# VH-VL binders against q9h9l3, part 48

Target 1, 176 residues: q9h9l3
Amino acid sequence: PRKMVAIDCEMVGTGPKGHVSSLARCSIVNYNGDVLYDEYILPPCHIVDYRTRWSGIRKQHMVNATPFKIARGQILKILTGKIVVGHAIHNDFKALQYFHPKSLTRDTSHIPPLNRKADCPENATMSLKHLTKKLLNRDIQVGKSGHSSVEDAQATMELYKLVEVEWEEHLARNPP

## First folded at step 3 (VH-VL)

Design b15 (framework fv_nivolumab)
Fold by ESMFold2-Fast, scan of step 3:
Structure b15 (fold): chain C 176 residues (1-176), chain A 124 residues (1-124), chain B 107 residues (1-107)
Amino acid sequence: as target 1 above (176 residues)
Amino acid sequence: QVQLVESGGGVVQPGRSLRLDCKASGFTFSDYGMHWVRQAPGKGLEWVAVISYDGSNKYYADSVKGRFTISRDNSKNTLFLQMNSLRAEDTAVYYCAKEGYYDSSGWLRYFDYWGQGTLVTVSS
Amino acid sequence: EIVLTQSPATLSLSPGERATLSCRASQSVDSYLAWYQQKPGQAPRLLIYDASNRATGIPARFSGSGSGTDFTLTISSLEPEDFAVYYCQQYDNWPLTFGQGTKVEIK
């Protein structure tokens, strides 16, 4: 049996007009929701837009942040060989400049049974906030001060656990 | 430098089919969900369809479900809308629209960039 | 589906005046609301996202406020180029929906 973790990253805007998304925080939790990793990460490029409404990141968080290259190495050591759960996880992997095997990736934004349980269209992508409210009766990402990537990773793992047996059986019969 | 260019609009008879294309440039097309939004002459905006960044998830407005199919080709930076069984009420300018910034926690499905639109007229 | 109701339908004002446009949602959309400007023959242009954030290149005279069900777009001093139709849009839930529009016209 493979070990399973959930990940959530926060990105800030770098490059022209802040259009490039660069990793600025990463949280990883285990199956039970315990934090395995949670660090602010310093992008190698100048931050143009902190995107604070969503990222929760402010200039003060960058003062003692872990440089990207070092953080990336630490994160990849945790993810390698594990089933990694995320919500729209493509964006997290892109920010990490990392390719994780599709067979070990679980994206809670692309699981039809999860949407069905939430009384949402099976083929639509739903936000983490919406699914968490509908299925766990919990409000996350409250207010305009930014999101907690720990809270988001924990919610993502709990959402996956609601459909884990059903979805793992589906994947075994229909390998990606 | 973000640009979206629609094509394929025209006059079409009721019950026929038409395909719209939208060519994207100036951003990493494969990172974003894409949408079609339409506007009937003299009317407001109506959301039509969405496709996820990788093409695996699609969702439609009830008014077009079963008749329209959204698709994309990330290797060509192109979004498509296949419109079947066209009706007079489908007459509209069709815009392709790009989703706003996404964070790891959700989608920001406001439209930061729009194409100029392509007119579809279904004569009845 | 979430219904967005814009009021008034039409605002007749002169250049230099303040414009206040309202958008009301049938249920809470938190802060997931955007405002667009559309001029005749043109595509809509994003003005405000997440209720209060100005999009890139949008002049400071445009501001958005509100949360939950009640939202406002304010243009502090109308310029000639601001006479247009304005739409609100929610992106909290599917299907995505727009208000019916408010036309800001010259008095």
Scores: ipSAE 0.242, ipTM 0.743, lowest interface PAE 4.7, mean pLDDT 89

Design b16 (framework fv_nivolumab)
Fold by OpenDDE, second read of step 4:
Structure b16 (fold): chain C 176 residues (1-176), chain A 124 residues (1-124), chain B 107 residues (1-107)
Amino acid sequence: as target 1 above (176 residues)
Amino acid sequence: QVQLVESGGGVVQPGRSLRLDCKASGFTFSDYGMHWVRQAPGKGLEWVAVISYDGSNKYYADSVKGRFTISRDNSKNTLFLQMNSLRAEDTAVYYCAKEGYYDSSGFLRYFDYWGQGTLVTVSS
Amino acid sequence: EIVLTQSPATLSLSPGERATLSCRASQSVDSYLAWYQQKPGQAPRLLIYDASNRATGIPARFSGSGSGTDFTLTISSLEPEDFAVYYCQQYDNWPLTFGQGTKVEIK
C-alpha cells in the first residue's frame, strides 16, 4: 500500500489588488500526524495582501522564507508516489502550480461518507473547521492570529482516517 | 438540505436604493463565503459581489463598485445586498449563491447552491 | 478579466443524441472551471466543478473535460429534461466570470 500524507497550505495575495493566491506556507504530515514539512515560502511576486487574519502570514515570516521554486521542489519530492490527503486540496495544488494524480488524491471536502458522519448534506462542501469540531470534537482555526497549517493538515488526516476504509473501497470500485 | 431564499426585489426608479436579503439554511452559514450573481432578462449570468465567511473581506464587480454593498449577519444566517444609485442596467434577477469550495485563505470559487432569485426592475 | 467564450450559441439536437459544448478562456484557468445548467424560470444548477468533477446527484451522462483554456461539456445521450442553457464559469481569478451560455434546444 502507498504511503499517505496530508497537506495544508496558506496563501497570500499577489498580483493586481492581491487577487492572485500565492503559496506562503506549506505543511505536510504523515499518517500519524508527524510533521514532514513546514516552511514559510516566498512568492515570486510582490505580496499585496498577507491575508493575515486567516492565513496567519505576516511580513516578518517572509524575511527568511524559502523561495517558491526551491520549496516547490522539496514539496513535490515528498508528495511523489504518495496518496495525498487535503481539504479543498485543489487550492493547495493551484498554489503549488502542481496537480497530483487524481487517483492518488483525497479531498476531505468532497467525501460524502464523511459529511454523512457529520450529519451534513452529502452533496455540500463543509469547512475543515466544522468537520473537525463535529467529528473530532476539536477546535481549530481559533482566534484572530490566523490558521495553523500544521494543525489543519493533522485534522485533515484524522478526518480521512474516519472514512478511509469505506472510501478506499468505494474508490476501488469506482476509480476516478 | 441547503436552502437559499432571496427577497427584497421590486420595481424602482433610477437613482433609488433597494436592499436584498438572502436567508440561508441547511448548512453552517458562518463557514462559507457568499456571493451575489445577477441575470438581466434574457441574458447571461454576471457575478456581482462576494463576502467572506466572517464578513472581513469583500469584492465587487467593477459594474457595481461604489454603488452596491454586500454584508451579512451570521447570527441570522442572512446575506444582504444594499444597492444604491440604481441604474436601468441593474435590472436583473439577483441570486444569492453559496461558495462550493472552501478555502482557508479566503479565495472563493464556484457555486454549489443557488437561491431562486429575486427580480429587481429599474425603470422610470 | 478572464473572458469565457462558449460555442455554439445554440445547439439543436434530438433526444438520444450526443451534445458537445465548448468553453474557451482568454487565458489559462487551469482546471478551475465549472458548468451550470439553467432551465427557464429556474436558478442555475451546478453540473461540473474543477473542469471534470461531476457534482453530487448529477447523472453520469454529463461529463466535463479540458484544462487551461479549452473546456468541453458532454452530454452522452440527451434526455428531454436536458434541454436548457448551459454556462461555464471560471474561478481561477477575480473577478469571477461566466461564459455567455449555450442553448441546447430540441430539433
Scores: ipSAE 0.018, ipTM 0.602, lowest interface PAE 6.5, mean pLDDT 91
Fold by ESMFold2-Fast, scan of step 3:
Structure b16 (fold): chain C 176 residues (1-176), chain A 124 residues (1-124), chain B 107 residues (1-107)
Amino acid sequence: as target 1 above (176 residues)
Amino acid sequence: QVQLVESGGGVVQPGRSLRLDCKASGFTFSDYGMHWVRQAPGKGLEWVAVISYDGSNKYYADSVKGRFTISRDNSKNTLFLQMNSLRAEDTAVYYCAKEGYYDSSGFLRYFDYWGQGTLVTVSS
Amino acid sequence: EIVLTQSPATLSLSPGERATLSCRASQSVDSYLAWYQQKPGQAPRLLIYDASNRATGIPARFSGSGSGTDFTLTISSLEPEDFAVYYCQQYDNWPLTFGQGTKVEIK
């Protein structure tokens, strides 16, 4: 079977009024939750809004951050050919300016059996924080100093493991 | 600037259908979940339906489930609400609403921008 | 469904006075609560999100506080344009729900 990783990115606001989301941190963990990659990333555009409450990114993190083009190359090398798990993963791929095959993508915000296990409507999107609390009995993203992309990636992998067998069988019968 | 413009409201008789459109501009439409919220004359706000950023997930209030269908066309920055089997109690101003900012894996389902609303009157 | 109860239903005050509006949830919504202002004939306007964070462009006289089941919106000194209906909204769980509203009117 294919190797599997989980990803979570933090974005800052660039462009007019900070409305564009640009990559500023990326964390990737393996199947067991071990960190494969975790770097602060310097956007090529001027940062208008650090969005620190959610991103955890501050000006100090940008001083020695990896330039976007270099970080992107490193990240894509890890993701290519693997099953990539994420939560609302389209945001991560957009920030990376990367297309990952749908057949190798797993989005824990769009897995009906996972919502069903959490006693949530199976066709609604639920936050990573909510699913982790309901299914793993763990609080993540606590406080107002920003999220930990490592913590989020680890939680995402653990959530996927709860439905992995059932969902992989579903995808084999109903290819994306 | 961010704008949401609804259209398609009007007067219809009970049992008939109506489709509402919401045209978005000033933000990357395909990155956000979108909602419909209604308000009956002189009453408070009632959440109606949600659609995910890519259109793959949809959820409805019990009062409209099985009768209303939410959809979107990201290539045209447009949100839709198809309303079938309309009842007098569906009479309301219908607002298109955008989900708030979120980053990484968060879903913040407060509404940072609203359309002007479009009135739907169901009467005999 | 989570029920939000706002109190008082109507608050009659004069410009310059302090307004305190309450919103109580039937079960914990953590900090996933927003406040909106609505004037006659207009769409609602976001004031506060995540219980205490002021939305862009909202004057400093508006503040939110609380967590769990008890939330407060405070307007430190009412301006003429602040006389409106105010709604709280939870986004902790589905379906999304609003309070019934508090009308702030001129005394």
Scores: ipSAE 0.401, ipTM 0.805, lowest interface PAE 3.9, mean pLDDT 90

Design b17 (framework fv_nivolumab)
Fold by ESMFold2-Fast, scan of step 3:
Structure b17 (fold): chain C 176 residues (1-176), chain A 124 residues (1-124), chain B 107 residues (1-107)
Amino acid sequence: as target 1 above (176 residues)
Amino acid sequence: QVQLVESGGGVVQPGRSLRLDCKASGFTFSDYGMHWVRQAPGKGLEWVAVISYDGSNKYYADSVKGRFTISRDNSKNTLFLQMNSLRAEDTAVYYCAKEGYYDSSGYYRYFDYWGQGTLVTVSS
Amino acid sequence: EIVLTQSPATLSLSPGERATLSCRASQSVDSYLAWYQQKPGQAPRLLIYDASNRATGIPARFSGSGSGTDFTLTISSLEPEDFAVYYCQQYDNWPLTFGQGTKVEIK
């Protein structure tokens, strides 16, 4: 059976002026929100901008961080063959340099029924923070020390559960 | 260097149509949401429309909903705005704008790069 | 929609002086606020995003502060090229909205 996981990644800036987004942390949780994977990841290129305000990544986290190639292999073993839930998940897959089948991908930033429940326009993308506050009455990404990818992955799974039955039925009738 | 170049503006009579193009270069166009923002002569900025990175989601300001259609061609790095049933109050410089930073939790809709703008004048 | 109110409408100052510009939101936008500079005949230029982060290439004299409903853009010492119109913009909720602008003009 195809199992479901939720993923959230943190990126740092590499390349000229730090404009390339490189994977620096990845968290994966199961359907119940239990952590399956949570590692700091060392990009293969020099980090120019830690983007700490959002990523929560600091130089200390790179000490003994798992090298990108190794982390990618570990992560892909978890994701392969599973339904993967994320928010703006294209960004996670891009950072992982990975293609995941669209039929097994669920993006909570692009699910019209979820926006409808939050009293938001169906075709507008809403932030994970906004949807979580409106629908789960929970504040995430608080403070100035950066986001927790574990917290974000857990919130993403809980948001998907609110529309899972409706959305899976829709996808069965309208395959992507 | 990031560049956004608008074209297609001009003088048009009320009730007619016009299409604006925005050619992008210097970044991976298919990774970013794109917006149209307008500015009436001597006035402030007004958000008009957004299209997601893959073109699957589109959203419009109430003032243009049902009359304007945003679209994109990622193979040509080009953003479009089809403007139908134009009104005098649509007279403005129209800017193409690129979304800013993104991370795995979402996209941030501040505009890190803007085109030079193209003037649309709707007059009889 | 979220309304952004900028004050003052016009700020008349001389080079070397400090400029302080206010932006107030009708409801909380958390830190999802950006500031832009626009000179006559030019497109807007991003100065500050996420309330306090300076955009690439923006001089250190520009700083942003605030959260929730009250935000400030500060220019610590005006240069001749800083005389322009400044706009705030929220991206916490749809539709995206801008303030009406503050014109910083030479005295």
Scores: ipSAE 0.068, ipTM 0.660, lowest interface PAE 4.8, mean pLDDT 89

Design b18 (framework fv_nivolumab)
Fold by ESMFold2-Fast, scan of step 3:
Structure b18 (fold): chain C 176 residues (1-176), chain A 124 residues (1-124), chain B 107 residues (1-107)
Amino acid sequence: as target 1 above (176 residues)
Amino acid sequence: QVQLVESGGGVVQPGRSLRLDCKASGFTFSDYGMHWVRQAPGKGLEWVAVISYDGSNKYYADSVKGRFTISRDNSKNTLFLQMNSLRAEDTAVYYCAKEGYYDSSGYLDYFDYWGQGTLVTVSS
Amino acid sequence: EIVLTQSPATLSLSPGERATLSCRASQSVDSYLAWYQQKPGQAPRLLIYDASNRATGIPARFSGSGSGTDFTLTISSLEPEDFAVYYCQQYDNWPLTFGQGTKVEIK
């Protein structure tokens, strides 16, 4: 049995017209939802677009933020060898410039039984906000001041726990 | 600049097939889900199909399920729609559409950029 | 599927007048609603997303409001280039659906 954590990252826009997503915050919680890591992270490139409505990142958060290289090392030490749960987690791994084994990755945006429980088509990609409202009767990402990556990571773990037994059995029979 | 360019439209007979291509530029294509939306002459917009950023997840409108297949090639920044068993009611301008900006919490399925469209006419 | 009903079907106004366009959903879509403008022979253009957020490059005269089932697109003072067809779209649930459109035409 491996330990399980959930992750959610916030990205800001860098590069031409802010079209490149660069890591600016990362939150990691354990199976019970306790925070293991939550830091603002300074991208090595100039921030063009804070994407504040979604990221919750403002210029003030970049003051004394952990430099990307240091934060990445800290985060990878937590993730390595664990089952990592996330929602559309490929974006988090891309922002971290990290490969996590697919056998240890759980993406709540691509779990057909979870969509089925939410009365959504199994093959559709549903937002974390929608699944959390339908299945946990909880509103997350409220307002226009940005998302809490801690709140998102906690919700993601709780969503996964709803299908954990069924999905782990499926993966054992159908290894990725 | 973000640009989506459709091609492959034309006149085809009922029951035949056609493939549409959409070439993307100006953004990281592999980071976004992509959609096809169509519009019959003089009518409104109808969503047709979606494909996830990595091609692993696909969903279709009921009107095209079993006949149309959406696919993508991220190495070529190209989206495809394979249309089989075409019917007169498939006659429409087909638009390639990009999902809105995404954050780690999921995709935003409004369309911030659209291609110019390519006309598909199904007639004898 | 969620049905979006736009009203009126046609809105006949003069330049400088205020336009108010409605979109009603058959069930709640929260704030997951976008508005598009389409001119003859052109692709749709995003105006508003998340019910009230103006897309990049869209003039301040365009504004969106509403939540749940009732949504409004307002053009505070019509310019000649604003005469077009306007569509609402929900992205709260699958399949994605559009309203039938409201044509804003010159009186």
Scores: ipSAE 0.017, ipTM 0.600, lowest interface PAE 6.1, mean pLDDT 88

Design b19 (framework fv_nivolumab)
Fold by ESMFold2-Fast, scan of step 3:
Structure b19 (fold): chain C 176 residues (1-176), chain A 124 residues (1-124), chain B 107 residues (1-107)
Amino acid sequence: as target 1 above (176 residues)
Amino acid sequence: QVQLVESGGGVVQPGRSLRLDCKASGFTFSDYGMHWVRQAPGKGLEWVAVISYDGSNKYYADSVKGRFTISRDNSKNTLFLQMNSLRAEDTAVYYCAKEGYYDSSGYLEYFDYWGQGTLVTVSS
Amino acid sequence: EIVLTQSPATLSLSPGERATLSCRASQSVDSYLAWYQQKPGQAPRLLIYDASNRATGIPARFSGSGSGTDFTLTISSLEPEDFAVYYCQQYDNWPLTFGQGTKVEIK
């Protein structure tokens, strides 16, 4: 019934010693894994730490990046009214300065059936890379040049699809 | 500057209870999973417990399951460890530890910051 | 649980020498392996995460390598402040586990 998308954002460090996480890339894919949005985003604050090992973001990506205010408007237009899937998705929403209804949010870091399928304790939190390797037999986030938010969003959607039927039924019986 | 400060340690008799606190500052506490790690005098490090950023997921080492309870209060930037039915084998310095940043899609369970520790001695 | 075995138990070396510390896992931990330094009376300090990435503020003389089951921490030229106990830790699966430690001491 409702359209479903998956999101993954990359953040850079701003503020004192780079301890503040600011949005610097966002990728959104549809149910089939097709890219709906993928832009580098220019934070309104000075970037202190690119966190390149993990973000994949370099100074060159900021040259023609979309300003935060404009990017945020585009992203929120895509997310509003849809079921949004992510991994540790509260970090993405915080970076977007956005509240998404819990009833329409699916966090693959907090779905016990996913851990069960991966032969991991239901109450433990597993990284996206780990779950993707164990359940999809695919290596993501390879190398030292940073992560692809498109790859991460696609993997997140595929992971959710493994438990979608049982988890949606659970949520219907136990509304958040 | 990131700081983690443990308190609540002391000398207790076997079978008694003790609560440890860990006060965090210098980072957004509510964004990170938090852990307790202990070290018996002259021994190595032993992982004890974890709590997710929002408190919804908790997991424990087999040696403490059913006796210890981890909790947090994000409004006060404080992590807790309630230790019940204490044994001589629980004697250790207890450290709170913060999960490392991985990327916007999550965090990994290596510990980028540690408190200075609080000593718990269980003796009769 | 995943068991981490560190070797040697003790390294006796002089300042300026190269230190090589090993950590072996009982099963693959991929690259989910960290190294910590601990001095007497102090909390552990993160040196390396994800097998080979230096933590913020860690000198270039420290390097990590390996994947799967075999990992190495190398200190290219020991400084006086580097004589300490070193621990590896895996975060591939629960429960989280540490190696028993390697003590690097003055010869």
Scores: ipSAE 0.115, ipTM 0.724, lowest interface PAE 5.0, mean pLDDT 90

Design b2 (framework fv_nivolumab)
Fold by ESMFold2-Fast, scan of step 3:
Structure b2 (fold): chain C 176 residues (1-176), chain A 124 residues (1-124), chain B 107 residues (1-107)
Amino acid sequence: as target 1 above (176 residues)
Amino acid sequence: QVQLVESGGGVVQPGRSLRLDCKASGFTFSDYGMHWVRQAPGKGLEWVAVISYDGSNKYYADSVKGRFTISRDNSKNTLFLQMNSLRAEDTAVYYCAKEGYYDRSGYLRYFDYWGQGTLVTVSS
Amino acid sequence: EIVLTQSPATLSLSPGERATLSCRASQSVDSYLAWYQQKPGQAPRLLIYDASNRATGIPARFSGSGSGTDFTLTISSLEPEDFAVYYCQQYDNWPLTFGQGTKVEIK
């Protein structure tokens, strides 16, 4: 069995009008939900929009943040060769400027059995907050001061574990 | 600058088919979910369909399920809506619309950019 | 589905007056609510997203507030170009739904 981790990244807006999403925090947890990595990350470009409502990131978090190049190296060492679980994980990989093999990627926003368990349409993309409330009876992303990427990574791993056996069987018969 | 340009609208008889195209430019098309929203003459806005960034997930309003198919070609920055078994109540201006920015839990499904719209008239 | 009810249906005001538009959801949508402006013959234009965030290029006279089921769009001082139809939209749950619209017209 291959080792499995869950990831959740926070992005801030850089570039013209803050339209570019740049990595500003990353949290990684193991199968049991223990934190393997959790750092604020300093983008190489000027931050135009902190997106604090969603990211939870403020200027103060950038003062001692790990530079992007260094953080990226640390994160990729943890992800390489592992099954990586995330929610809408394409956004996380894009922010990391990283291509993870599809055969080792699990996206909880695109798992039909998970939606079925939540009494949601199988082909509709549901938010992490919605699935966590429905299936784990837990409220995440509460309030207006931003979200906890650790909490979200932990919830993502727990959601995947609900369908792990069924989905791994499906992937073995229908390789990506 | 971001642009969405719809085409393919026209007058068709009930029961016939029509395909709408939406050409995108000014953003990384393959990173965003795309939607179709329609508006009947003199009426409000009605959401029609969504397709995920990679085309793997699709969802439809109950009024069009089984008749309409949304698709995309990321290599051509183009969104499509195949409309089959058209009915008089499908008469509307059809807009393609781009999803907003991502939060860490996924896509924000407000529409930051809209196309100009293309009119579809279903009449005998 | 979540039903959005906008009130009033029509708001007749003069330039320089304050406009207050209401949008009420049949169940909580948290802060996942957007406001759009539509002028005759034009596509809708995003004004506000996540209940209170003003979109790029939108004048400061536009503001949004509220959470849960009760939301408000305020135009602090109407300009001639602001006479239009305004729609709210929720994106908390599927299917995505819009309010029926509020028409802001010249008195």
Scores: ipSAE 0.220, ipTM 0.744, lowest interface PAE 4.8, mean pLDDT 89

Design b20 (framework fv_nivolumab)
Fold by ESMFold2-Fast, scan of step 3:
Structure b20 (fold): chain C 176 residues (1-176), chain A 124 residues (1-124), chain B 107 residues (1-107)
Amino acid sequence: as target 1 above (176 residues)
Amino acid sequence: QVQLVESGGGVVQPGRSLRLDCKASGFTFSDYGMHWVRQAPGKGLEWVAVISYDGSNKYYADSVKGRFTISRDNSKNTLFLQMNSLRAEDTAVYYCAKDSYYDSSGYLRYFDYWGQGTLVTVSS
Amino acid sequence: EIVLTQSPATLSLSPGERATLSCRASQSVDSYLAWYQQKPGQAPRLLIYDASNRATGIPARFSGSGSGTDFTLTISSLEPEDFAVYYCQQYDNWPLTFGQGTKVEIK
């Protein structure tokens, strides 16, 4: 089987009124939760809104941050050819300006068996924080100083592992 | 900066249909789940429907299931609610509401921004 | 569905007084509870999320507390603009539900 990784990105606001979401941190973990990548990333455009309450990113993190073009190259080398797990993962791929094959993408916000295990409607989208608390008895995204993309990526991988066998069999019988 | 503007409300007879639109601006519309919440005159708030960021998941309150359809057009930053087989008890101000979703969070959250609302009156 | 019961239905108070509003859930919602303020003819406004976090721009006189099934919204000293209807909302499970509201009115 292909190698599997989980990803979570943090974005800051760029462009007029901070409306555009630009990549400012990316964390990638392997199947066992070990960190493969975790870097602050400098957007090519001026940051007008750090969104610190959610992103955890402050101006100080940008001083030695990896430029977007370099970081993107590093990240894509890790993702290419692998099964990539994320929660609402389209946001991460959009921030990376990257297309990952649907057949190799696993989005824990859209896996009906996972919702079933959490005792919620199969077609409802649940937050990563909620699923992690219900299924792993773990609190993530706590406090007011922003989220940890490492913590989020690790939780996402563990959630996927709860349904991996069932979901991979479903995908084999019903290719995307 | 964030704005949600509803339109399409009005007076309609029982059994007829009406479509509500909600135009969004000031945020990346395609990154967030969106909801419809209604409020009957002099009554409290009632959640009606939700749609995921990409339109692939939809969920409805039991009171409207089978009659109402939520949809979105991300290219136009617009949310829709198609209301069929309208009943007197559907009379309410309908609010478009933005999910508080950020990054890895899904759309099961609270509502950080609301539209001004549009009144739908179902009467004969 | 999870039923939220707010009490009292109406609070009659004067400016400068402390307001304490209760919201009780029929089952645990952990800390997945928000509070909204609504004035006549206006859309609701988010005050508190995750039971105790103040939304952006909300004055410090508003505070939320509680977890599980019992939640409280406190306004430490009422200003004239605080006389409104307040709703709690749970997002622990589907369907999303609101309390029936507490009206804070001038005595």
Scores: ipSAE 0.012, ipTM 0.595, lowest interface PAE 8.3, mean pLDDT 87

